# VH-VL binders against NAD kinase (nadK): the designs that were tried, part 27

Target 1, 268 residues: NAD kinase (nadK), of Syntrophomonas wolfei subsp. wolfei (q0aze0)
Amino acid sequence: MKIILVNNRFKENTEKKAQEIAGQLSALNVEVIIDNGLDEPYAGTVDFIMVLGGDGTMLRAARRYGQRAIPVLGVNMGTVGFLSNIEINELAEYLPLILREEYSLEARMMLEVAVFQQQSLLTRVFCLNELLLRSNSPRMLSFALEISGQKLEPYRGDGLIVSTTTGSTAYSLSAGGPIADPQLDAFIVTPVASHIINKRPLVVSPEREISLHLLEEREAIIGIDGQIKMDFGAENRVLIKRAPHPLLMVNLKAKPFFTSIDRSLQRQ

## First folded at step 1 (VH-VL)

Design p42 (framework fv_patritumab)
Fold by ESMFold2-Fast, scan of step 1:
Structure p42 (fold): chain C 268 residues (1-268), chain A 120 residues (1-120), chain B 113 residues (1-113)
Amino acid sequence: as target 1 above (268 residues)
Amino acid sequence: QVQLQQWGAGLLKPSETLSLTCAVYGGSLSGYFWSWIRQPPGKGLEWIGEITHSGSTNYNPSLKSRVTISVETSKNQFSLKLSSVTAADTAVYYCARVPNYYDSSGLDYWGRGTLVTVSS
Amino acid sequence: DIEMTQSPDSLAVSLGERATINCRSSQSVLDSSNNKNFLAWYQQNPGQPPKLLIYWASTRESGVPDRFSGSGSGTDFTLTISSLQAEDVAVYYCQQYFSTPWTFGQGTKVEIK
């Protein structure tokens, strides 16, 4: 068996912990590749991906490896989050199940985001939570939203979020979007500080293509999972569609989504 | 161990183009943002712009008309060009790494700096 | 642009005493969606590049001594050095990374009294 260990090298003791876990796995004849973010994603075939860290590390792992249809397990390193399944001190207990492939998989949709300048593709990225279009100044944006070629009335406000159902509890929630069951496949389109009272969040089929562009020259950015930021001007267009492959998340331990979100909302 | 090594012409005449290169050793460009920051003598820090492995750029609006940042993935390098320089562009120029914005968004590794002097 | 203002411009503190540096942003740098303040602190020793001390307003960078701490939220932030040591003589900068362009404070020079 070959496993990629993804860790966050910028947290104290995380790289040392990853090395210790790699040593333990190697003693069980498991080949281990450590991905601490410094090098290119491992290009070879692997059987399993183990993510050591919080939700941010899971988001990075999803962008790097999510399109390969490989099981991904989130292992919590002491932070609270929605994307981890087990705690680090439970790893030894669950390791035999991992090695015997005795676990269930939950498919989580991802976004494919393509940013164009005029007609030229500038970049294509994948993400698990959301794309955010927002103003980079105190001025509101005026922008066009098209859903499968259908042009909606112009939006005016601070921006727009196009989210997966997994991302419904991230930025979309804070902007007034609905909480969605992550087992559903849908886009959630949530306006950010819209100045038109009738602009409501939309829940849209994942088969649709969503296009955004500015109607006025403004300083704006595109944000991906809160981790990647790109300039976005009137010469740019973004196209969002469902990614070809979902992220395959490993379930070793029952952690009911609705109980978790309910508890989290009581703490906010 | 990640190390940033930077170089370029240290003395320029007004109207020339400043060109600096930063090479990354001990790690890949992938997964990070790569920035240029400058510090004029006796002044504070000014962010110039950033680039990703994929070539996506973000520039300081005050410099945007004169700045180009490019990446050369095959050499594990990124470069800064600043056109039409004046004495106001005299500064120590640093390249630096930004981890992803969710886990750690500070500038965590810096090059040693290159003093660029613009004189007649 | 978000303007960052530090106070004081310079500070003289005796060895072993507490040093406090303040940083104010012209706009909130709190992202309410993830409850994070996009605020970092840097230390710059003479002749060296800046070194990251603190990010997310209060998270200490790996390897940074525990005498350094950050606090605050929204627009008002503080860097505290609980017991000043000789190697802490430096210029300190706050930085917001909430909105481009990323901007820094003007710096606070910390000297031994």
Scores: ipSAE 0.000, ipTM 0.441, lowest interface PAE 14.4, mean pLDDT 85

Design p43 (framework fv_patritumab)
Fold by ESMFold2-Fast, scan of step 1:
Structure p43 (fold): chain C 268 residues (1-268), chain A 123 residues (1-123), chain B 113 residues (1-113)
Amino acid sequence: as target 1 above (268 residues)
Amino acid sequence: QVQLQQWGAGLLKPSETLSLTCAVYGGSLSGYFWSWIRQPPGKGLEWIGEITHSGSTNYNPSLKSRVTISVETSKNQFSLKLSSVTAADTAVYYCARGSHYDYVSGSYPFDYWGRGTLVTVSS
Amino acid sequence: DIEMTQSPDSLAVSLGERATINCRSSQSVLDSSNNKNFLAWYQQNPGQPPKLLIYWASTRESGVPDRFSGSGSGTDFTLTISSLQAEDVAVYYCQQYFSTPWTFGQGTKVEIK
């Protein structure tokens, strides 16, 4: 068995814990590849991916490995989040189940984001939560939104979020988007501080293609999962569609989504 | 234990080309941005530009017409060339590693530095 | 370009006393999507390269003593040395890594009174 162990180089306690867990797995004849984010993603075949950290580390793991259809387990390192399934102090208890492949999988849709400069593809990235288009200055953006060839009336405001259902509780929620069951597949399109009164969040089929471009020169950025940032100008266009493969999240114990989000909203 | 060792010509005449090399020991070039940063005597720090192991570059707009940064992955080295130097280019030149909080984002502080090379431009 | 301004230019503090250095950016270096401030602090001793002390405005680099702390958000940042030691006599620089070109403050020289 071969496992990728994903951790965050910039979290002091996760580096040391990753080494400890890798040693324990090696003692059980499991081959371990450590990914601390510094090098390119591991190119070989693996059987399982274990993510040590919070939601941010899981988002990075999903971008790097989510398209490979490999089981991914989130192991929480003390920070409360929505993307982990077990706590670090429970890992020893669940490890025999992992090694015997005695768990269920939840498929979570991902976005494929392709950024163009004029007609040339500049980059293609995948993400689990959302793409954010936002102004990088106090000035409002004026931009065009197209959904499967249908051109909507221009948007004016601070930006727009295109989210997965998993991302419905992240930035989309903060901008006034709906809470969506992550078992559903849909795009959620949420305006950020729109000047136009009737611009509402949209929930659309994941088979749609979404296109964004600026209608006038402005300082803007595209953000991916709150971790990747790219400059976005009037010569740029972004195309968003459903990624070819969902992220396969490991479920070792029940984690009730609706009661978890309800409690989170009480704290905020 | 990552170490950056740098070398190159330290005394130049106006109009010549500055050439400096930085060798990386104890680590791979892969996964990081590698920068050149300079410091004129008694003044602050100025970023010159950066390169990845794949050869992708980004330069300070104020210097980009004169700057070329190149990488030689087989030797684990990267180099700076600055053309048409003047007395204003007199500075200590440092190579440095950009430490990613996420390797894809490219947003980073500098966690390892070379010792610096004093470059004096005078005639 | 984002301009970084430090204050004061020089600071004299007695051993064991608190030293406070301020850094102001001409525009916000807070990424609102991930709530991180892309600001770092460096220490430079004479004849040596800068050494990273703090990144993300408040995260201490490994091996940096607890007496060093960073605070602030958006455009206004502070580096605090809670109890100045002799080895802390150096020039300190702030740096934004929010947008290229990466830019540094002009430096603050810390001396013993």
Scores: ipSAE 0.006, ipTM 0.431, lowest interface PAE 11.1, mean pLDDT 85

Design p44 (from p4 with heavy chain G98D Q99H Y100L Y101T D102G F103Y W104Y S105P G106T P107D T108A Y111I; framework fv_patritumab)
Fold by ESMFold2-Fast, scan of step 1:
Structure p44 (fold): chain C 268 residues (1-268), chain A 122 residues (1-122), chain B 113 residues (1-113)
Amino acid sequence: as target 1 above (268 residues)
Amino acid sequence: QVQLQQWGAGLLKPSETLSLTCAVYGGSLSGYFWSWIRQPPGKGLEWIGEITHSGSTNYNPSLKSRVTISVETSKNQFSLKLSSVTAADTAVYYCARDHLTGYYPTDAFDIWGRGTLVTVSS
Amino acid sequence: DIEMTQSPDSLAVSLGERATINCRSSQSVLDSSNNKNFLAWYQQNPGQPPKLLIYWASTRESGVPDRFSGSGSGTDFTLTISSLQAEDVAVYYCQQYFSTPWTFGQGTKVEIK
């Protein structure tokens, strides 16, 4: 068995805990690859991915490995989160179940984001939460939104979020989007500080294709899961669609989504 | 009990490359970070960088352009190379093991080599 | 980088008396989510490598005598030697491990009066 341990050096010194766990797994004849985010994703075949940290570390793991149809387990390192399933102090208890493949999987949709310049594909990335289009200056954006060939009236404002249902509790929530059951597959399209009256969040089929481009030359940024930033200008176009594969999240114990989000909102 | 034994060049001229090796006895390289730390005469300690059994490294940004740490798992050893040395690199160099236990692991150093005095002079 | 500043640079203490060493970080090394201060203390005798005394600001390393204790939180930390013994003559260093690069204080030399 070959397992990737994904960790974040910049949070709670999780890389040291990853090394400790890697030693324990190696003693059980498990081959371990550590991904601390500093190198390219591991290109070889693996059987399981264990993510040590908070939701941010899981988002990175999903972008790097989510399209490979490999089970991914989130292990919380002492911070609360929505994407972890067990706590680090529970890992020893659940490790035998992991090694015997005694767990269920929950599929979570992902976005495929393709950025073009004059018909040339510049980059293609996958993400679990959202794409954010935003102004990179005090000037508001003027931009076009097209949904499956249907051209909407122009948007004016600070930007737009295109989110998965998993991402409904991230940036989309902060911008006024709805909380969505992550077991549903849908895109949530949420305006950011729109200056046009009656621009509301939209919930659309995950089979839709969403296209964005600027109508005026402005400094703008495309953000992916709050972690990747790309310059976006009037010569650019972004196409967003459902990714070919969902992220396969490991369930070792029940985690009630609605009570978790309710508790989180009360702590604000 | 785990012991660290270190050796390497004691005298260097400016522009040369410093090369030091640390051998681990009584324990495995696996499961820990292994660091190099230096101490100029009469001064405090400066962390240089760290490496794992698998070869993953992290370096002090102030030295990153000049430093390379490597591991030789077959000999249970790790090594430091510091290029383009100057008189400012004169120091006692220590290898050390990270204190990697418990629920919240530490980046304190629980086992140290004896130190190697490196003098850079023209 | 987080800068670590110790005070005093040196102190002379009589045998059996209390020695107090202070360490200040340029920013907080307390993680409020786990209530841990990412701070360690070391003892260095002449010609020897540093020896770990305390980690997590107040947790004594195995084998370290009870007379050594650490206290403090956030940016201000103290190492106390309750009853100085002859073998405690050394230089003491604090270290933060909250953020890379790991950084150490300049050291405090403890001598017998």
Scores: ipSAE 0.000, ipTM 0.401, lowest interface PAE 18.8, mean pLDDT 85

Design p45 (framework fv_patritumab)
Fold by ESMFold2-Fast, scan of step 1:
Structure p45 (fold): chain C 268 residues (1-268), chain A 123 residues (1-123), chain B 113 residues (1-113)
Amino acid sequence: as target 1 above (268 residues)
Amino acid sequence: QVQLQQWGAGLLKPSETLSLTCAVYGGSLSGYFWSWIRQPPGKGLEWIGEITHSGSTNYNPSLKSRVTISVETSKNQFSLKLSSVTAADTAVYYCARGAVAGTPYYYYGMDVWGRGTLVTVSS
Amino acid sequence: DIEMTQSPDSLAVSLGERATINCRSSQSVLDSSNNKNFLAWYQQNPGQPPKLLIYWASTRESGVPDRFSGSGSGTDFTLTISSLQAEDVAVYYCQQYFSTPWTFGQGTKVEIK
């Protein structure tokens, strides 16, 4: 068995813990590849991905490996989040189940984001939570939203979020979007501080294509899962589609989504 | 283990084009923003611009008409060109990696820097 | 552009004593969508490139000693060195990364008294 351990280089002691876990796995005849985020994603075949850290580390793992249909387990290292399934101090208890492949998988949709300058593709990335278009200056944006060829009335405000259902509890929620069951496939389109009073969040089919472009020259950025940042100007266009493959998340331990969200919302 | 090595012409005459290259060792260009920052002797730091692995650029508006940053992915390097130089462009020029971190991760600053190249513009 | 102002320009502190450096931005660098201050601190030793110490105003970079701490929010920020060591003699810079162009303070030189 070959396992990738994904960790966060910016969290103290995670490299030491990853090495410790790698040693334990090696003693059980498991080949381990450590991915601390600094190098290219491991290109070889692997059987399992173990993410050591919080939701941010899982978002990076999803970007790097999410399209490969490999089981991904989130192991929490202290900070409570929504994308981890077990705690680090529970790993020893669950390790036999991992090695025997005795777990269930939950598919989570991902976004495919393509950014163009005029007709030239600048970049294509995948993400688990959302794309954020936001102003990078004190000026509000004026921008066009098109859904499967249907041109909506112009938007005016600080920006827009296009989210997966998994991302419904991230930035989309903070901007007034709905909480969505992550087992559903849908895009959630949430305006950020819209100047137009009746611009509502939209929930649309994941078969739709969403495009965005600026109507006026403004300083704006595109953010991907809060991790990737790009300048976005009037000559740019972004196209958002459902990614070809979902992220396959490992369930070893029951984690009821709705009660977890309810408790989180009570913490103020 | 990621290391930035930079080189280029250190002495220029007014009106010439500055050209500097930064090579990345021990890591990939992918997933990061790669920046150029300059520091005139005895003064503070000024950000020039940044580029991604895919070639997307972001420039300081004060320099945008004169600056071009390019990437050569096959050589794992990126380069700065600054045209029409004057004595005001005399500075140590640094290349640096723009890092992402936290949860959710955000761009947070520059965590790996080249050693710097002193560029002097004089007649 | 966001203007960054540091104070003092220089300070002399005895070994083992506390050093405090202030940084002010001309507008808020607090991102309301994530409640993070997009403010970093760098240390520059003579003849060396800057080294990242603190990001998001108060998060210490990996490998940075715990005597370094950052505080503040919005427009007013502080870097504190709780017990100055000889290797801490350097110029310190704050940087905002809330809005492009990224801008730095003018620097604060820390010297041993």
Scores: ipSAE 0.000, ipTM 0.407, lowest interface PAE 16.0, mean pLDDT 85

Design p46 (framework fv_patritumab)
Fold by ESMFold2-Fast, scan of step 1:
Structure p46 (fold): chain C 268 residues (1-268), chain A 121 residues (1-121), chain B 113 residues (1-113)
Amino acid sequence: as target 1 above (268 residues)
Amino acid sequence: QVQLQQWGAGLLKPSETLSLTCAVYGGSLSGYFWSWIRQPPGKGLEWIGEITHSGSTNYNPSLKSRVTISVETSKNQFSLKLSSVTAADTAVYYCARSPLYSGSYEAFDIWGRGTLVTVSS
Amino acid sequence: DIEMTQSPDSLAVSLGERATINCRSSQSVLDSSNNKNFLAWYQQNPGQPPKLLIYWASTRESGVPDRFSGSGSGTDFTLTISSLQAEDVAVYYCQQYFSTPWTFGQGTKVEIK
């Protein structure tokens, strides 16, 4: 068995913990690859991905490995988050189940984001939560949104979020988007500080294609899962569609989504 | 284990073009922004611009007309050119890395040692 | 552009005593979509490049001693060194990474009294 351990070098002690776990797994004849974010994604075949850290580390793992149809387990290192399934102090208890493949999988849709400069593809990335288009200056943006070739009235404001249902509780929620059941597949399109009254979040079929481009020369960025940043100007266009494969998340113990989000909202 | 090594011309005359290179060892260019930041003697830090592995650039508007940053992926390095230099461009120039996918967003986690550039007639 | 202003320009603190440095941004660096303050603190020793101490206003970089702490939100931020050591004599810079161009404060020189 071959496992990738994904960790975050900026979290205190996670590299040391990853090495400790790798030693334990090696003693059980498991081959371990450590991905601490410094190198390219591991190109070989693997059987399982274990993510040590918070939601940010899971988002990176999903972007790097999510399209490979490999089980991904989130192991919480003491942070608050939605994407982990077990705590680090529970790992020893669940390790025999992992090695015997005694767990269930939950499929989570991902976005495919393609950024063009005129007719040339600049980059193609996958993400679990969202794409954010935002102004990179005090000036608001003017931009065009097209959904499956249908041109909407121009948007004016600070930006726009195109989110998965998994991402409905991330940036989209803060911008006024709906909370979505992560078992549903849908795009959620949420305006950021729109200056046009009655611009509402949209919930659209994941089979639709969404495109964005600026209508005026402005300084803007495209953000992906809050982790990747790209400059976006009037000569750029972004195309968003459902990714070919969902992320396969490992369930070793039940985590009730609605109860968790309800507790978070009660504190506001 | 990632290390940035930088080099380039240290002495320039007014109107010449500054050229500096930063090589990345022990890690990939992919997944990061690579910046140039300068510091005039006895003064603070000024961000010049950034580049990605794919060649996407973003420049400080105050320097945009004079700055070009380029990447050479086959050599795992990136370079700064600053045209039409004056005495005001005298500074220590640093290359630096900002990892967007590591939980620190745009904070600069690794820096080169710096290259002193002096512009004098 | 977001202007970053530090105070004081310099301060002298006795070994073992607390040092406090303030940083003010001309506009909020709090990202309302994720409730994070996009503010970092750097330490620069003479002849060396800056070293990252703190990001997201209060998160300490790996390997940085726990005597360093950051606080604040929105436009007003503080770096605290709870018990100054000789090795902490340096210039400290705050930086916003909310909006380009990325901008730094003018620096605060910490020296032993």
Scores: ipSAE 0.000, ipTM 0.402, lowest interface PAE 15.9, mean pLDDT 85

Design p47 (from p4 with heavy chain Q99F Y100T Y101M D102I F103E W104P G106H P107D T108A Y111I; framework fv_patritumab)
Fold by ESMFold2-Fast, scan of step 1:
Structure p47 (fold): chain C 268 residues (1-268), chain A 122 residues (1-122), chain B 113 residues (1-113)
Amino acid sequence: as target 1 above (268 residues)
Amino acid sequence: QVQLQQWGAGLLKPSETLSLTCAVYGGSLSGYFWSWIRQPPGKGLEWIGEITHSGSTNYNPSLKSRVTISVETSKNQFSLKLSSVTAADTAVYYCARGFTMIEPSHDAFDIWGRGTLVTVSS
Amino acid sequence: DIEMTQSPDSLAVSLGERATINCRSSQSVLDSSNNKNFLAWYQQNPGQPPKLLIYWASTRESGVPDRFSGSGSGTDFTLTISSLQAEDVAVYYCQQYFSTPWTFGQGTKVEIK
């Protein structure tokens, strides 16, 4: 058995704990690869991915490994979040179940984002929460949205979010998007501070292809899961579709989504 | 060693539905894209679509309205259905494995099935 | 769609001599962020399925003899067989995996003189 252990290099407590867990797994004859975010993703075949940290660490793990269709377990290290399944102090109790593969999997859709400059592909990235298009200056953007070849009336405002259902509780929520059951596969398209009063969030089939481009010369950026940023100009186009693989999240313990989100909103 | 074994109907009449199945031996469906690719007589290869072990699909836009790819993970196999066939759908149909492990991703096809000749004639 | 065009359609080469096949894409298949070309080459022997030879334009697949090499970038690519052997009689295809739908060239038939 080979496991990737994903942690955050810049949180001191997670590094020490990752080493302890790696030692425990090695004692059980499990090969462990530690990914602290500083090196390229491990290129070899693995059986399981264990993520030590909060939602941000899980988003990085999903981007790096989510398309491999390998079980991914979120282990919370004290940061409250939606993407972890068990707490670190529960790991010893659940480890035998992990090693015997006695758990269920929940599939979470991901986005495939392709960014073009003219006719050339600049990059292809995958993400779990969302793509954000936003202005990088005080000036509003004017941009075109196409859904499966259908050209909508131009958007004017600070930007647009294209989100998965998992991402519905992240930036899309802050911009006025709906809370979606993560068991559903759908794109949620949420305007950011739209100038046009009747531009509402859209919930569309995950089989649709979404494209975005600027209609005027403006300074803009695109953001992926709040972790990757790149400049976006009038010469650029972005193409968004459902990623070929969902993230396979491990369920060892029932985590009720609706009561969790309700509690989270009350605490903010 | 991973091997792909495929089977299905070889002779169809116009308007019928093509149905082919591909079984994966010696390896898991997980971590890979599983594609259908066809080759009409005297022409090059045409990609039809792909599926993952979780059932996520991508289809060639030229065939999207007629094609369905499905997966049966318990049997380690995936299948192609192509509806409303015409003589233009006569081809050898292959299943193949592609994979996307790291960035930059690549979807080159490293393992192929033997091919199934499908003839559409009245 | 990205269109792939190969040249020549066929070539005859003596045993031990160099064979060169060209492939052109209708748009660049170079990923500018990582400087990788999303281009593969396949060999198809008579009556058999295609076999992957090269991916990322120049990376040889495991088990492929070193007489096969790929080169090129952007829109113009070459497959070279440095010393043709009898088992190399086949049709060769290039493929882009830069943008869906994945597309292939029309093929180049290699024969012995």
Scores: ipSAE 0.000, ipTM 0.380, lowest interface PAE 15.8, mean pLDDT 84

Design p48 (framework fv_patritumab)
Fold by ESMFold2-Fast, scan of step 1:
Structure p48 (fold): chain C 268 residues (1-268), chain A 121 residues (1-121), chain B 113 residues (1-113)
Amino acid sequence: as target 1 above (268 residues)
Amino acid sequence: QVQLQQWGAGLLKPSETLSLTCAVYGGSLSGYFWSWIRQPPGKGLEWIGEITHSGSTNYNPSLKSRVTISVETSKNQFSLKLSSVTAADTAVYYCARELTGTYSPYYFDYWGRGTLVTVSS
Amino acid sequence: DIEMTQSPDSLAVSLGERATINCRSSQSVLDSSNNKNFLAWYQQNPGQPPKLLIYWASTRESGVPDRFSGSGSGTDFTLTISSLQAEDVAVYYCQQYFSTPWTFGQGTKVEIK
């Protein structure tokens, strides 16, 4: 069995903890690859991915490996999040189940985001939560939204979020979007501080293609999963589709979504 | 806005220990790495090391045996000590902020004004 | 360690003309899974700290004029100033943030011709 341990070497002492876990797994005849995010993703065959950290670490693991159809387990090492299934102090209890492949999988849709300048592809990324288009100055944006070839009336405001159902509890929630059951596949399109009062969040089929471009020269950015950001100008356009493969999340322990969201909102 | 204010001794003799402090104003130490970067006169930039608010450190291997970076969370400050200085350590020393997080970039978005350190007899 | 090499060491360009600075890394700084280059560009005016201009090889930092642009991928990168202005006289540095230790190029001095 070959397992990738995904961590961030620069967060506290997670690198030391990853090495300890790797030693324990090696003693059980498991081959371990440590991915701290700074090197190329491991290109070989892998049976399982264990993510050591919070939701941010899981988002990075999803971007690096989510399209490979490999089981991914979130192991929380700090603040309680939505994407972890077990706590680090529970790992020893569940490790025999992992090694015997005694777990269920939950499929979570991902976004494929392609950014163009004129006709040229600048970048293509996958993400688990959302794409955010927003103003990077005090001035509001004027931008066009097109859904599967249907051109909507222009938007005026601070921006727009295109989210997965998993991302419904991230930036989309803060902007007034609905909380969505992660078992559903859908895009959630949430305006950010729209100046037009009739603009509402939209819930659309994951088979649709969404495109965005600016109608006026403005300072804007696009953000991916809350941290990666890119300048976005009137010469740019972004195309958002459902990614070819969902992230396969390991379920070892019952974690009811709706009670989890209630508890997380109480702790914010 | 976030501001970095730095201070420390500017003139040292060989074999002494360099000590510099950086205070963070207008923001929290939490959620970021805090770095020291130096620039010898007329030359390029060299990263020295970094620290988190909880005291986790990473150092440039070329300087690791002589460098200690520490943090004082109650004062919102972090500090650099470089032991056994020589003339090769003469440089402008900067403190700087970098983002943290597994998918966050690790470039430097806010910098202190710099402190010129001269090592001579 | 990843070594960063810039060319030229110094560049004289007429006001209003295009300035081009090159940066080469000793190994790829491209993360193939997210198609991002872990490369930044900084501007340093005399007596001042470096100022971030570009990150992810081509993304301009907020407040940076649009005459500054970055391009390239993998090991070869370019900073372009489309119409040089007097305030652009400075030393420019590239930096990789793909692998520690973080490393910078030796710098390119841009002067008015």
Scores: ipSAE 0.000, ipTM 0.371, lowest interface PAE 15.3, mean pLDDT 84

